# VHH binders against q9p7d3, part 39

Target 1, 295 residues: q9p7d3
Amino acid sequence: MSVITQAQEIPTVAANPDFNYEGDPIIIQLCDRDTVFELSRDQLLGLPESILMCLFPRGLLLDYEIQECQLTQRPLIFQTADFDPSLLQYILNYFQMAENRTANDEIALSPPPPSFPGKCGIILLKEDIEFFILPPISPTTNIAIEVSPNDLLKLKQRVAQRLLQQKKIFDCLHLENSTSEGSAEKNLVRMLCYSGFHEDDEWKRRIQEPHRACITSVTLTNLDFSADQGPVSDPEYFPVYHKLLLFWQKPARKCWWDSSTSITYNGIEFATWVRRVWTLELAVLGANTYETAAV
Short names: E, the ipSAE of ESMFold2; O, the ipSAE of OpenDDE; V2, 0.75 times the mean of E and O plus 0.25 times the DockQ between their complexes.

## First folded at step 14 (VHH; framework vhh_6fv0_2)

Design V7 (at its last look DockQ between E and O 0.40; V2 from the best seeds 0.59)
Fold by OpenDDE, look of step 14:
Structure V7 (fold): chain B 295 residues (1-295), chain A 125 residues (1-125)
Amino acid sequence: as target 1 above (295 residues)
Amino acid sequence: QVQLQESGGGLVQPGGSLRLSCAASGFRFSDYVMNWVRQAPEKGLEWVSTISWYSGSTSYKDSVKGRFTVSRDNAKNTLYLQMNSLKPEDAAQYYCAASYWEYPDYSLPEEYDYRGQGTQVTVSS
């Protein structure tokens, strides 16, 4: 009985099926979970550092792998870490689109300021949510109520669903309008708005991680220097612009804790703690951003 | 008004110890990554140490590793830098700096949102 191992054809998704790789003959296949992404070396290296870190937490020795590929005549295949393929696809598509726009002078984004190191900027905003459910304390016993694993799973799912319904990027920042920190958060929103975000923007991708009490969200935007929201006449525009440059190839993180979410299950209210970690990064197209073959 | 006030600097002999403190006010101290930076005469601002928000994760300039210890007390809105085995090259104006964002590395003054007036550390025999 020949166990026809039906090699489940792992779907191969080209980052851009129409992309002409004439400039970069090195094609890489990324195995990300059950999806294979095909992209050029330059596309891979052009990804935000924060994403590369997610894909290759142990680093990537691209040159070594290329040499090995040449010697063995095997395809250049990399296994990525556990990263949602839909997120990766979104990111790859976005970058490809941006590259295409920059290549076509006719569709060129507003010319960047002379001080900008490239032709196009892309802002990556990523949120990683981890949430924890706290069992309530019994008023009678003063002991935490035991929750069955099954119930806990249901609770987690419910919390996840609630969080997934929070689609607006900036909603989480309005929760603590304390006068002093309100300024920092306001400044953050302002900065992001100057970068091309809008106050009512929603996460373009928001997914629950499999088998984890985690939600990952990603939104990309083009750095728009002509953005209506930041008149060149605004004295704060340039300072904000310079601040954005700080995120170039430096993924910055910000962490918040939120305890405002509660879930009622079987008549019992469960407190939740939500940790939100934002990663902000500026990617610049048209600049030799990654001359290093090592990620 | 945001304030960062450094203290604890002074004159110390090589091999000596100092403990710097930074009292923060006017912002949510716990929401900021706290840093120590220093500037020696005729030198630029250099990063010394960082302590993150919640994790207590710390990082140090290589030249101070094993000798300096950064810590924070969020309840007191205070940042500390224990400096042991001080060397002449450690002599500088030491500043407390707060960063809203956590960066992989600190190389630019603009990465700090707030910075104190500093405290002078002199190491001399």
Scores: ipSAE 0.788, ipTM 0.905, lowest interface PAE 0.5, mean pLDDT 86
Fold by ESMFold2, look of step 14:
Structure V7 (fold): chain B 295 residues (1-295), chain A 125 residues (1-125)
Amino acid sequence: as target 1 above (295 residues)
Amino acid sequence: QVQLQESGGGLVQPGGSLRLSCAASGFRFSDYVMNWVRQAPEKGLEWVSTISWYSGSTSYKDSVKGRFTVSRDNAKNTLYLQMNSLKPEDAAQYYCAASYWEYPDYSLPEEYDYRGQGTQVTVSS
């Protein structure tokens, strides 16, 4: 069944495909908080769309900026939106290593299946947690108990540490609570495990954002399509790897509230609530100009 | 086990109004992005509107913007579409559809996890 939408995809970093900068690469400096990252035009354009949206939420007209800087002899420098530099470094290193392996051909790993677009797939899974701590209501005043700023900070740190110790990626989906084999959570885990994840995988990078009750987690993995074990009897059969292609250069989000919990601090019990947002994207090396034909 | 049941369709004159409802069961409604799609005779499915998990974000096909309003009641597991200033081109079978993921666009049928049987909207004369 085909669906035609009116929503239009707008790339976060706009580039002119007619410009092919032969010779030395165009070098860009990204200022992310107190850290400067140096990368080429091709390295910037090769980042996942979900990451570019984090870095440039208002967009970037890249080739216009390059031409303007060349004409005025100014350095090509951009200030990013607030994004943790250690996460950005992890992502940049991962893609640089993948580009090096593909360019050398002798180190190429995890080649795509025959009908897959591009040379190599990289799966990005990102989790953004925001948590909330509610002081209990005093029975005598019928209003929330006052908490000093110092105690609130200590409480936030304790909640964050508990969340950071939950290292396994899929535990937050609570698969044991589902009685159905076909639950959306079980199907998601099955898709990812057929595609290069393992059931016991842990987040590769996790960071508590400063000054906020937020945790960001990122895992990149190479696409390793282990098997197409989907049912073949359905005439609209969609192989597991084809379902992953729904995310090709199209980051998708899921958002849910985790089960509420409580935490005791200084003899007082505080309710805690956790909101999770997952972002899933398939990044494909060598397919920036290709459309998927197999979806 | 999953059920999406649309209602509220019918016959209206041009410029009239209808309110569609979709009752959902068999899944955690609040975890899903909800959509309205429609199918005119001899046409494919057309995306109409999307509403996020908690009524915080809505989007509409350009041709219905300003005339249609999508809403949801997570306590009742119900999706709504208020359709005002109906035009002959709005006549179609309207379907309720659920997506586990919020996609940047809804161009592929595999992006919808559940779809109902639909309710007919007819615009007379």
Scores: ipSAE 0.522, ipTM 0.787, lowest interface PAE 1.7, mean pLDDT 78
ESMFold2 (binder alone), look of step 14: mean pLDDT 82; pTM 0.833

## First folded at step 15 (VHH)

Design W1 (framework vhh_7n9e_1; at its last look DockQ between E and O 0.49; V2 from the best seeds 0.00; counts 0 for: pae E 6.4 > 2)
Fold by OpenDDE, look of step 15:
Structure W1 (fold): chain B 295 residues (1-295), chain A 125 residues (1-125)
Amino acid sequence: as target 1 above (295 residues)
Amino acid sequence: DVQLVESGGGLVQAGGSLRLSCAASGFRFSDYVMNWGRQAPGKGREWVSTISWYGGSTAYASSVKGRFTISRDNAKNTLYLQMNNLKPEDTALYYCAASYWEYPDYSLPEEYDYWGQGTQVTVSS
């Protein structure tokens, strides 16, 4: 089983608080696979930590690199780790739109909770699915049936396709009417729905990772505090935003294994195992990175 | 009702060993990241160790790294902490705590969903 690494205590992209960038905005070029993205220093720093971790798993001393580039007169280009460009584009576009809305006062926390550090909250929900195909055991020999590499590849592709067709975010939680109202899964869905998700929401992006038995999905939503008005009579009512604040620039993860499913290929049934990892993070627009230390 | 019950604490000499247990009930144990924390007299709560849902990942405070080992048995709904080479500074009330999510930092009590009452560990010089 792959080790789920804890998020580093140190920011993945480190900025110098004393860095003076007076003047024209610094434009950074990010090279992600064969795609180049342009964004400002502030835009880069404003991205969710979980995304930054994916882009820069070794960390980035941003201001140091900027200074070095200026001193050496080299272009300000950073190479990212392998990350699907379509996902990155979606994320960047979403944040850009959010920034534009906030600038025009179209999206404002109304009323803003006293403890909320910014003007707008964006919730990131990411799913990483790793799936495994187990060879069947012959009932006669009690030995695993050999599967050719080519057939295994086809099997993986078929499983991936099946997973890609699962578009609804919450379907994987298998919530039934018989599920206890106090179950962890129902509480999770409730929390997210109070935050701005809908029970029938679909992943905004869902892609197969190249050369890996992995599906990555991402959806962003604006934090809506107005939805958190639970019945005053509910003794278990807890403001959702309090919980979400725990996720500010501190991505939380949830991991579980789905029940075993099967896939039939050429008349043979293969068992499939699916591991799901959810990452949840709150990004706040308008909050200075320096204020995060106070929470 | 959710319960976390710690056991295994006691008096031990410096350099000695103890094994703590935390018995969980009233919730799906495998759905939660499990943690050990401690509180020394006159000090605040301190995170000690964390283990992921299925034991695939473990983390330790620097003060206990190499000496303590966290483990879990999901079939028995039990969390363990093996403590070796104990020091007087390890004297504290040790408690187990459960979190549905895995967080980067477990120093905040709000990050835990459930926690036990603790078991006393006293290390004499």
Scores: ipSAE 0.737, ipTM 0.892, lowest interface PAE 0.7, mean pLDDT 86
Fold by ESMFold2, look of step 15:
Structure W1 (fold): chain B 295 residues (1-295), chain A 125 residues (1-125)
Amino acid sequence: as target 1 above (295 residues)
Amino acid sequence: DVQLVESGGGLVQAGGSLRLSCAASGFRFSDYVMNWGRQAPGKGREWVSTISWYGGSTAYASSVKGRFTISRDNAKNTLYLQMNNLKPEDTALYYCAASYWEYPDYSLPEEYDYWGQGTQVTVSS
């Protein structure tokens, strides 16, 4: 008989809540491609789980590594996986500014209700595009036309430029052609727009990955509680932020395949095929939001 | 109108096999992650298995891994669960569920958008 093993869910970056140290605050250096980022233990642990998965796809035993570096008197330096440094900088800056606002008790336009588990919410929406170029079938041979490697690179660059120009977050969701199956996309957009997005929003960051047929986009926004004005006496009322709490430290993904419009290169029309993956996650500041993993 | 209809349940002796089906209608089946769950008498719901939108990845509860196989046929809008080497503890109402998002925590039924009514599987000793 095969041995039955239980599936385990482990946080990407494991930390010990009983961790104890003395001295100056611990400074962590992340080497992300050619860029070094400095941050505290709490800043690293406060990043969205989806971002930690990108940085450390094999995980990180943070407090074990801190102890090892202290014993050997080495700098605490980690090499991240291949993640664009401009995206990481945007994310780190956004969380730092949000921490500053909550630490200073700045008055928000729409403060969280008492039932919200923290002082503010931050919504992360990320899009990962992988695109493919389909050579046309020759009408003479019924076989795909051969494209030189150099021409293929130029074609990929041109396709990437067109995809980069499609900056509006919600345009890809085909809302005008909705059927009963398309109602989920309309409800998703409605939820996000009540939560802090606007239907004409553009990606705050959108970049082409170097030497890859991939585009990564990220937007962070503050959770807006204004839409949660429903009557407190209605037993069926369900505020929008309750739906978003399903994503609290639990990133969710959704995948679509689009046959995008054709692109012409040297008189030949090429079809493009686009795979889009969205990742949605809620971060909550000012709450006890971590789970402890032993190290 | 969304419908998830399970079939293929029944009474089977320990060590036997059974194949469950879940017919889906009223939504774009290929846009959803599909799940099997079960509920034994007097217990809460238990996650059994999950399959991605086009079958590229699968996951199983440790209690069924190696014995159960999840599959889907997007052309027929149908989800399947092949159950081999059945044990008395597999006795439960088996239901399918659809999720628009893929979640890392399968034990939270609130993540599922649509639920079937279930089909009974009873494994005699």
Scores: ipSAE 0.067, ipTM 0.544, lowest interface PAE 6.4, mean pLDDT 79
ESMFold2 (binder alone), look of step 15: mean pLDDT 84; pTM 0.854

Design W2 (framework vhh_7aqx_2; at its last look DockQ between E and O 0.26; V2 from the best seeds 0.00; counts 0 for: pae E 14.6 > 2, grease 24.9 > 24.2)
Fold by OpenDDE, look of step 15:
Structure W2 (fold): chain B 295 residues (1-295), chain A 125 residues (1-125)
Amino acid sequence: as target 1 above (295 residues)
Amino acid sequence: QVQLQESGGGLVQAGGSLRLSCTTSGFRFSDYVFNWFRQAPGEEREFVGTISWYGGSTDYADSVKGRFTISRDNAKNTFYLQMNSLKTEDTAVYYCAASYWEYPDYSLPEEYDYWGQGTQVTVSS
C-alpha cells in the first residue's frame, strides 16, 4: 500500500498575518490524549508542518479560533488528533531549547548563509514503521495456517520489540562498502550528515503505537552550516543547505519496503513485512512564516 | 549518466487517445516517484500527474482527472501516461520527471531531481 501524500495547498494551521495582539502572549492549551500542553501562539505556529498535520489533520484556523474565544470569553483549548504525548513533549522541549539558545546569543552558530531565511534551522526526521505478519502456507494443504488472535498479538508484540531495539537511524538503509557511491541512500545519508546528523545517530524517541502495528520515531537536530565543507575539488559538491531549503515547511516523504524478515513462533516461521515512511522537514526559527510564500 | 526519455507523442484528433512513455536509466527506478508535466505555448509548466512507489497511489490535476492514467513498469524502468478523451486544450510539450522524495506541492520544478527533454502532443479539432 502506497502512502498517499496529501498535497495541502493551505497551511494546516492558518494564521492571519495582520493579527496583532498587544500584551502578554496568548497561551493555548492543547489536549493530546490525557495530556494538556501549554504553548504560545507563536510556538504553535513555529512547529513543523508535518507535526501540525498530525495534530490537526482537519486544519485549524488559529486566529479565528482565538478571536472567537476572546469574544465568547472561552478558554483557548484545542483538541488534537491522536498523537503520542511523549513525542510532542520532546518536540516542544527541543524547540523551546533552541529558542532560548538563539535568544541568548550563546550559540555561536556559524553565520547562516546569506540565503538562509532565519537564525536557526532545525531538521525534523520522522519514521513511521508499519509491519505485517503473514501466516505461513501449509505445504500439505496449500492453505494459510490459521493463527489464533492471541498468538497473533504475541507475534506482533515480538516484532514490535525487535523494531524498538533497532535504535540507529541509518541502519535500515543497509549501506555497505559495496554500495555505489552515487546511490540514493548514500546521498541521503551524506546530505543528513552534512546537515548535522552523524552516521551512528540513534532515534531520540521511538515508541510503539498502542493500537496499531506501528512504530513511530522522531529525531530533531540543529542545522549546522559549518559541516557543509566539502572538498573544493569535488565537482559534485553542492551546498547541502540549498537542498534542505526545499524542505522548509514542506515536509517530504520517502516510502519503501524493507527487506523481509522472519519470526519463529512455536516452531512455525512467519514472514514479516516492514514498510518504512520517512518524513523530512526543515523548520526555521526567527523566520517569518509569511516569507515562505516568496520562495 | 541519468537519462529520462519521453516517447509516444504526436498528432491526434480530439476525442482520441495517446500513450506516452518515459524510459529511465542511470538510477534505481524503484527509488523514485515519477511525475508528468506539460507546457503549452506561452504558458507555464503545469503538473499533470504523479505515481508513487511500488505500484502505489496516483494523483492527477483536476483538468485531466478521469481521462489520464499513469502507470509504471519496474521491470522496464519505464512509466506511462495514458491519455484518453483528448481535448485541444491538452496540446503541449509533455515532460516526465523523477523525484527521490514525495513533496506536498508538486508544482515546484526544483523539487524534482531529473527531467526528460519533452515530447510534443498536438490535439487537433
Scores: ipSAE 0.478, ipTM 0.786, lowest interface PAE 0.9, mean pLDDT 85
Fold by ESMFold2, look of step 15:
Structure W2 (fold): chain B 295 residues (1-295), chain A 125 residues (1-125)
Amino acid sequence: as target 1 above (295 residues)
Amino acid sequence: QVQLQESGGGLVQAGGSLRLSCTTSGFRFSDYVFNWFRQAPGEEREFVGTISWYGGSTDYADSVKGRFTISRDNAKNTFYLQMNSLKTEDTAVYYCAASYWEYPDYSLPEEYDYWGQGTQVTVSS
């Protein structure tokens, strides 16, 4: 009754850690749009929770499905929700390379300290943009200018191309025009830069969703323990990765609106409203998948 | 320098009303979600309510729903807690808090970027 408890949500992909499937590894096929991915049970369970939420927004009872398929001799195939296959391939490849490095006991430049709950950390940063184009109000009629559906499509394509060219991860936070040195945006960027990012980093993947006014961007980076240096004279100092452990299996989302973007089409200037959502999550390899950090 | 400043606390009789204000400075007010929390003596900090960064969405603890209203004034960098039909169990120190994240975990104070100093509200019978 008096203890502070961390909010708990059911994992998107539920598994029973007591099951040990004998024989050959369990191979799962994921159908994502027009692409089929093959992965093991452990590879699926090792994906960040925020990505599993994109793939299975209504959840997946994985071990129940495996047992049903074994009893009925059906193939183990799941249809994912709508998620860009090139992004999924990037994520799967990144985690496979990290797993191979830790499995081969390869030397790391900055190995984790003993207090870290796994063999390595991977930071996921994802941006989802939704943009809207507002026709101007005619000064003579006081009504919005009508735009044909075909012209609107071309205008959306131009706006998307402009947004795609804004490749630097942190530029959207407008840090140089902030009214505060210690703003939350600057603190977030400082934490990430101590942990493996650089202030001028670009998105590793940035794509426009097909036929939508949406852009999705993803960057994965290794948690870097060597950059976590603090002043030795500060008795309250502790490694910055402790702050990132708050997001281990618990993705955080931030959103904001940006109305500073505009574009000219056929001599008319259109205002553009951009809604940005960031998702931040830490993945930890070499730890129990259902283990949570103590508060 | 970032600051949150609560005001409007005091003593009020049960059934009465009180309005708290939280004035902010040193950050872009429109980019934050704002919460009210309260803490009675010897108890854990309790969530009271939240307002979205656009002011279009609010949520409240069940214990105050229908009695308390949160609002924000972006022009004054201020948000408010209107407390009506006050009960003696509403006696607490009330804190305002700001988070850059849209859905911070209410039980984790480190997910809030800024906290006020608190203002005392006392409801007498």
Scores: ipSAE 0.000, ipTM 0.163, lowest interface PAE 14.6, mean pLDDT 77
ESMFold2 (binder alone), look of step 15: mean pLDDT 79; pTM 0.814

Design W3 (framework vhh_6fv0_2; at its last look DockQ between E and O 0.54; V2 from the best seeds 0.00; counts 0 for: pae E 3.1 > 2, grease 25 > 24.2)
Fold by ESMFold2, look of step 15:
Structure W3 (fold): chain B 295 residues (1-295), chain A 123 residues (1-123)
Amino acid sequence: as target 1 above (295 residues)
Amino acid sequence: QVQLQESGGGLVQPGGSLRLSCAASGFTFSDYVMNWVRQAPEKGLEWVSTISWYGGSTSYKDSVKGRFTVSRDNAKNTLYLQMNSLKPEDAAQYYCAASYWEYPDYPEEYDYRGQGTQVTVSS
């Protein structure tokens, strides 16, 4: 279930993982590229599973490492996998603000219904783009035109800039086209807009990765229980938050290819292919959870 | 109208093999993660296997891993399940199921499900 794995402990000396041997709060340092983040145990465990998978793709035995720190005075410093620090900072700040609101009851403007398993919900939507430039086929030779490495670099920079300028989250779904198949895109947008998104929302963070032809975008939003406009008198109405609970600590992916962007260089038009991966996850603050007996 | 039509079931001896097919229509097949699920009379629906949109990622229930192989042909809108070394506990109605999202383990709900094909394993 969780990227961060914890061994069950039989403690002899270090009974409370929130404090070091001398009674001070445990501070965890994450080294993410050239940036160090300081977190409590609860702050780290409270991050969305999709983000923890990015930071620790092979997992982390956190409580074992805390116990070792308490017994041997070894520093709690962990190297993360490659993840943009500005995105991590945005996510950490968002969750800190949400925790502060929950502690002060500021999020009670639209309180959750009794069947919701926590105090508030946070929706994470993330886009990972990898893009490719396809040289055109010469009509004379029937082979792809040769492009120098320097020209290819300039083309990639131009494509990246155009993709970064496409800031509206839902534009890439091209909802203007109507089909009897694939209404899944319309259903996705409807679900998100009934949950607190707006159809013209822009990505809160959208960055080009420094050493790859990749763009990463992240938006966090509060689950808004009042945004669902279902009929109140229908006893069979299925509120949208039930669909979102399918993503609770279970980040889900959607992948597709998009070729709606082209670029011209030296009078030649190059086709561009974009591989998009969306990740959707629901985080629930103040949840009580119980494991199901599965034996 | 969306349709998933399974075929290829039948009677086989323990240790035998079967190949199931699922023909899809009425939706964009390559937009969906495809699944095989099964149901025996004394149990509810049980997830068997999942394959991603372009076949780059597959997953299997532990009890069938190494014996079953899932594949898809997006040009033919068809999902396949090759079942080898069949055991009596594999006997069930097998369903083709589609989900828009890929989950880390398997979907809790499916967007579309077929009518199923029967697999019987007996000596």
Scores: ipSAE 0.349, ipTM 0.709, lowest interface PAE 3.1, mean pLDDT 81
Fold by OpenDDE, look of step 15:
Structure W3 (fold): chain B 295 residues (1-295), chain A 123 residues (1-123)
Amino acid sequence: as target 1 above (295 residues)
Amino acid sequence: QVQLQESGGGLVQPGGSLRLSCAASGFTFSDYVMNWVRQAPEKGLEWVSTISWYGGSTSYKDSVKGRFTVSRDNAKNTLYLQMNSLKPEDAAQYYCAASYWEYPDYPEEYDYRGQGTQVTVSS
C-alpha cells in the first residue's frame, strides 16, 4: 500500500525572498517526460504545493539553481519527476488564465474577503485511483486461477476504461438519499460546493498512468466566496473559505477504499478493488508564498 | 452522537510507561485520520501523533519520536498511544482527535476531540 505522505512543512520549492533578478524575466524550462514546459520563476512558485511535490519530490532550491545556471551560463532546465504532461499543461494554463483575469480585474475579489491574502483563490482537487484485480480462486483446486500477463493487461485496461468513464467528481462518494446528512461524504461535498464546486462537476482531466494501474484526475476551480451564503444570522455559521484557507500551500489528503466491483473476462469473474486518494489544496494568486508562514 | 473517550492516563514516574486508549463511536472510524494531541498547563494545544485511516502511515512530534507509538484497531473503533520513557515534559492532558483530512498542523481544527485523559509524570 502506498504510504500517503504528509505535507512537508518546508516548501518543496524553496526560494529566496531577497533574490532579485536584474534584467529580463528568467524563463525556466521544465522537462516532464518528453515535454518541455516554459514558465517564469513566479509561475513555478505559484503552483500548488501538491503539484510541486509531484514534480520535485526531493525538493528544489530554485534560486540557488538559478544562480548557478547564470554563473555557469547553462540553460535553466529542471528535470521533473514523472508527471503526466497533459495534467501539468492543464494546471499551467489554468493558472495563467486566472492570472490574466485577475490582472484585468475580471475575477478579482472585490471587495476581498476579510483576511484573504490574495486576489484570487484557486482550489485544486486531485484524485489518484489505484485499482487492483484479484484472481478468482478455483473452486476445484482452491488455488488462484493463473492469469496470463496479456490477459491481466487486458483486464487492467478494461478496469481503467471504466474508471475513465466515470467523469463526475462526486459520484464515487455514492451519495444517496439514504446517506446520513451528517456523513463525512456529504460534509465534504457541501464544503466543496460552498467553495465553488457543483455537485455535478466533472473532472477536467482524467488520465490513465502509463504502466500503472492508476488513474489520475485533476480539476481546478476558482474559489467563490459568493457561494458561501450562509445565514448571516446563524452565530454558528463558519464560512467555508476559512476552512479552505487551512489548505493554503498545505495540501490535505483523504484516502478510502471504494466499493468492490467485479469484472467478467472470458467467463471468469474478477474482483476489483479501488483505492482513492484525494488531495485538496488552496492556491492564492497574488499572495507571497512567504506570507503563508504567518498563518 | 460522536464520542471520543480517552482512557489510560495516570501518574507515572519518569522513565515509566503508559498506554492510552481512545474509544470512538458515532462516526465511521476508518474514514478519519486519528490524532493524539496534548495540552500542558499554561500551554496551547500541541500535536503529538497522527495515524492514517488504515494505519499505513504514522507521524510523531519530534520530541516523542522513538518513545511513543500510535496504533489503531478499526474493528474495535479504538485508537492507542503507547508512551514509553515518559518525561516530565510529557505531562499533559491528552486528547484523541479525529480529522477527515490529514492536516496535523492544525490540531484545533480537527473535527472531533475527546474530553481527554490526564498524564502526570512525577518522581
Scores: ipSAE 0.558, ipTM 0.818, lowest interface PAE 1.0, mean pLDDT 86
ESMFold2 (binder alone), look of step 15: mean pLDDT 82; pTM 0.833

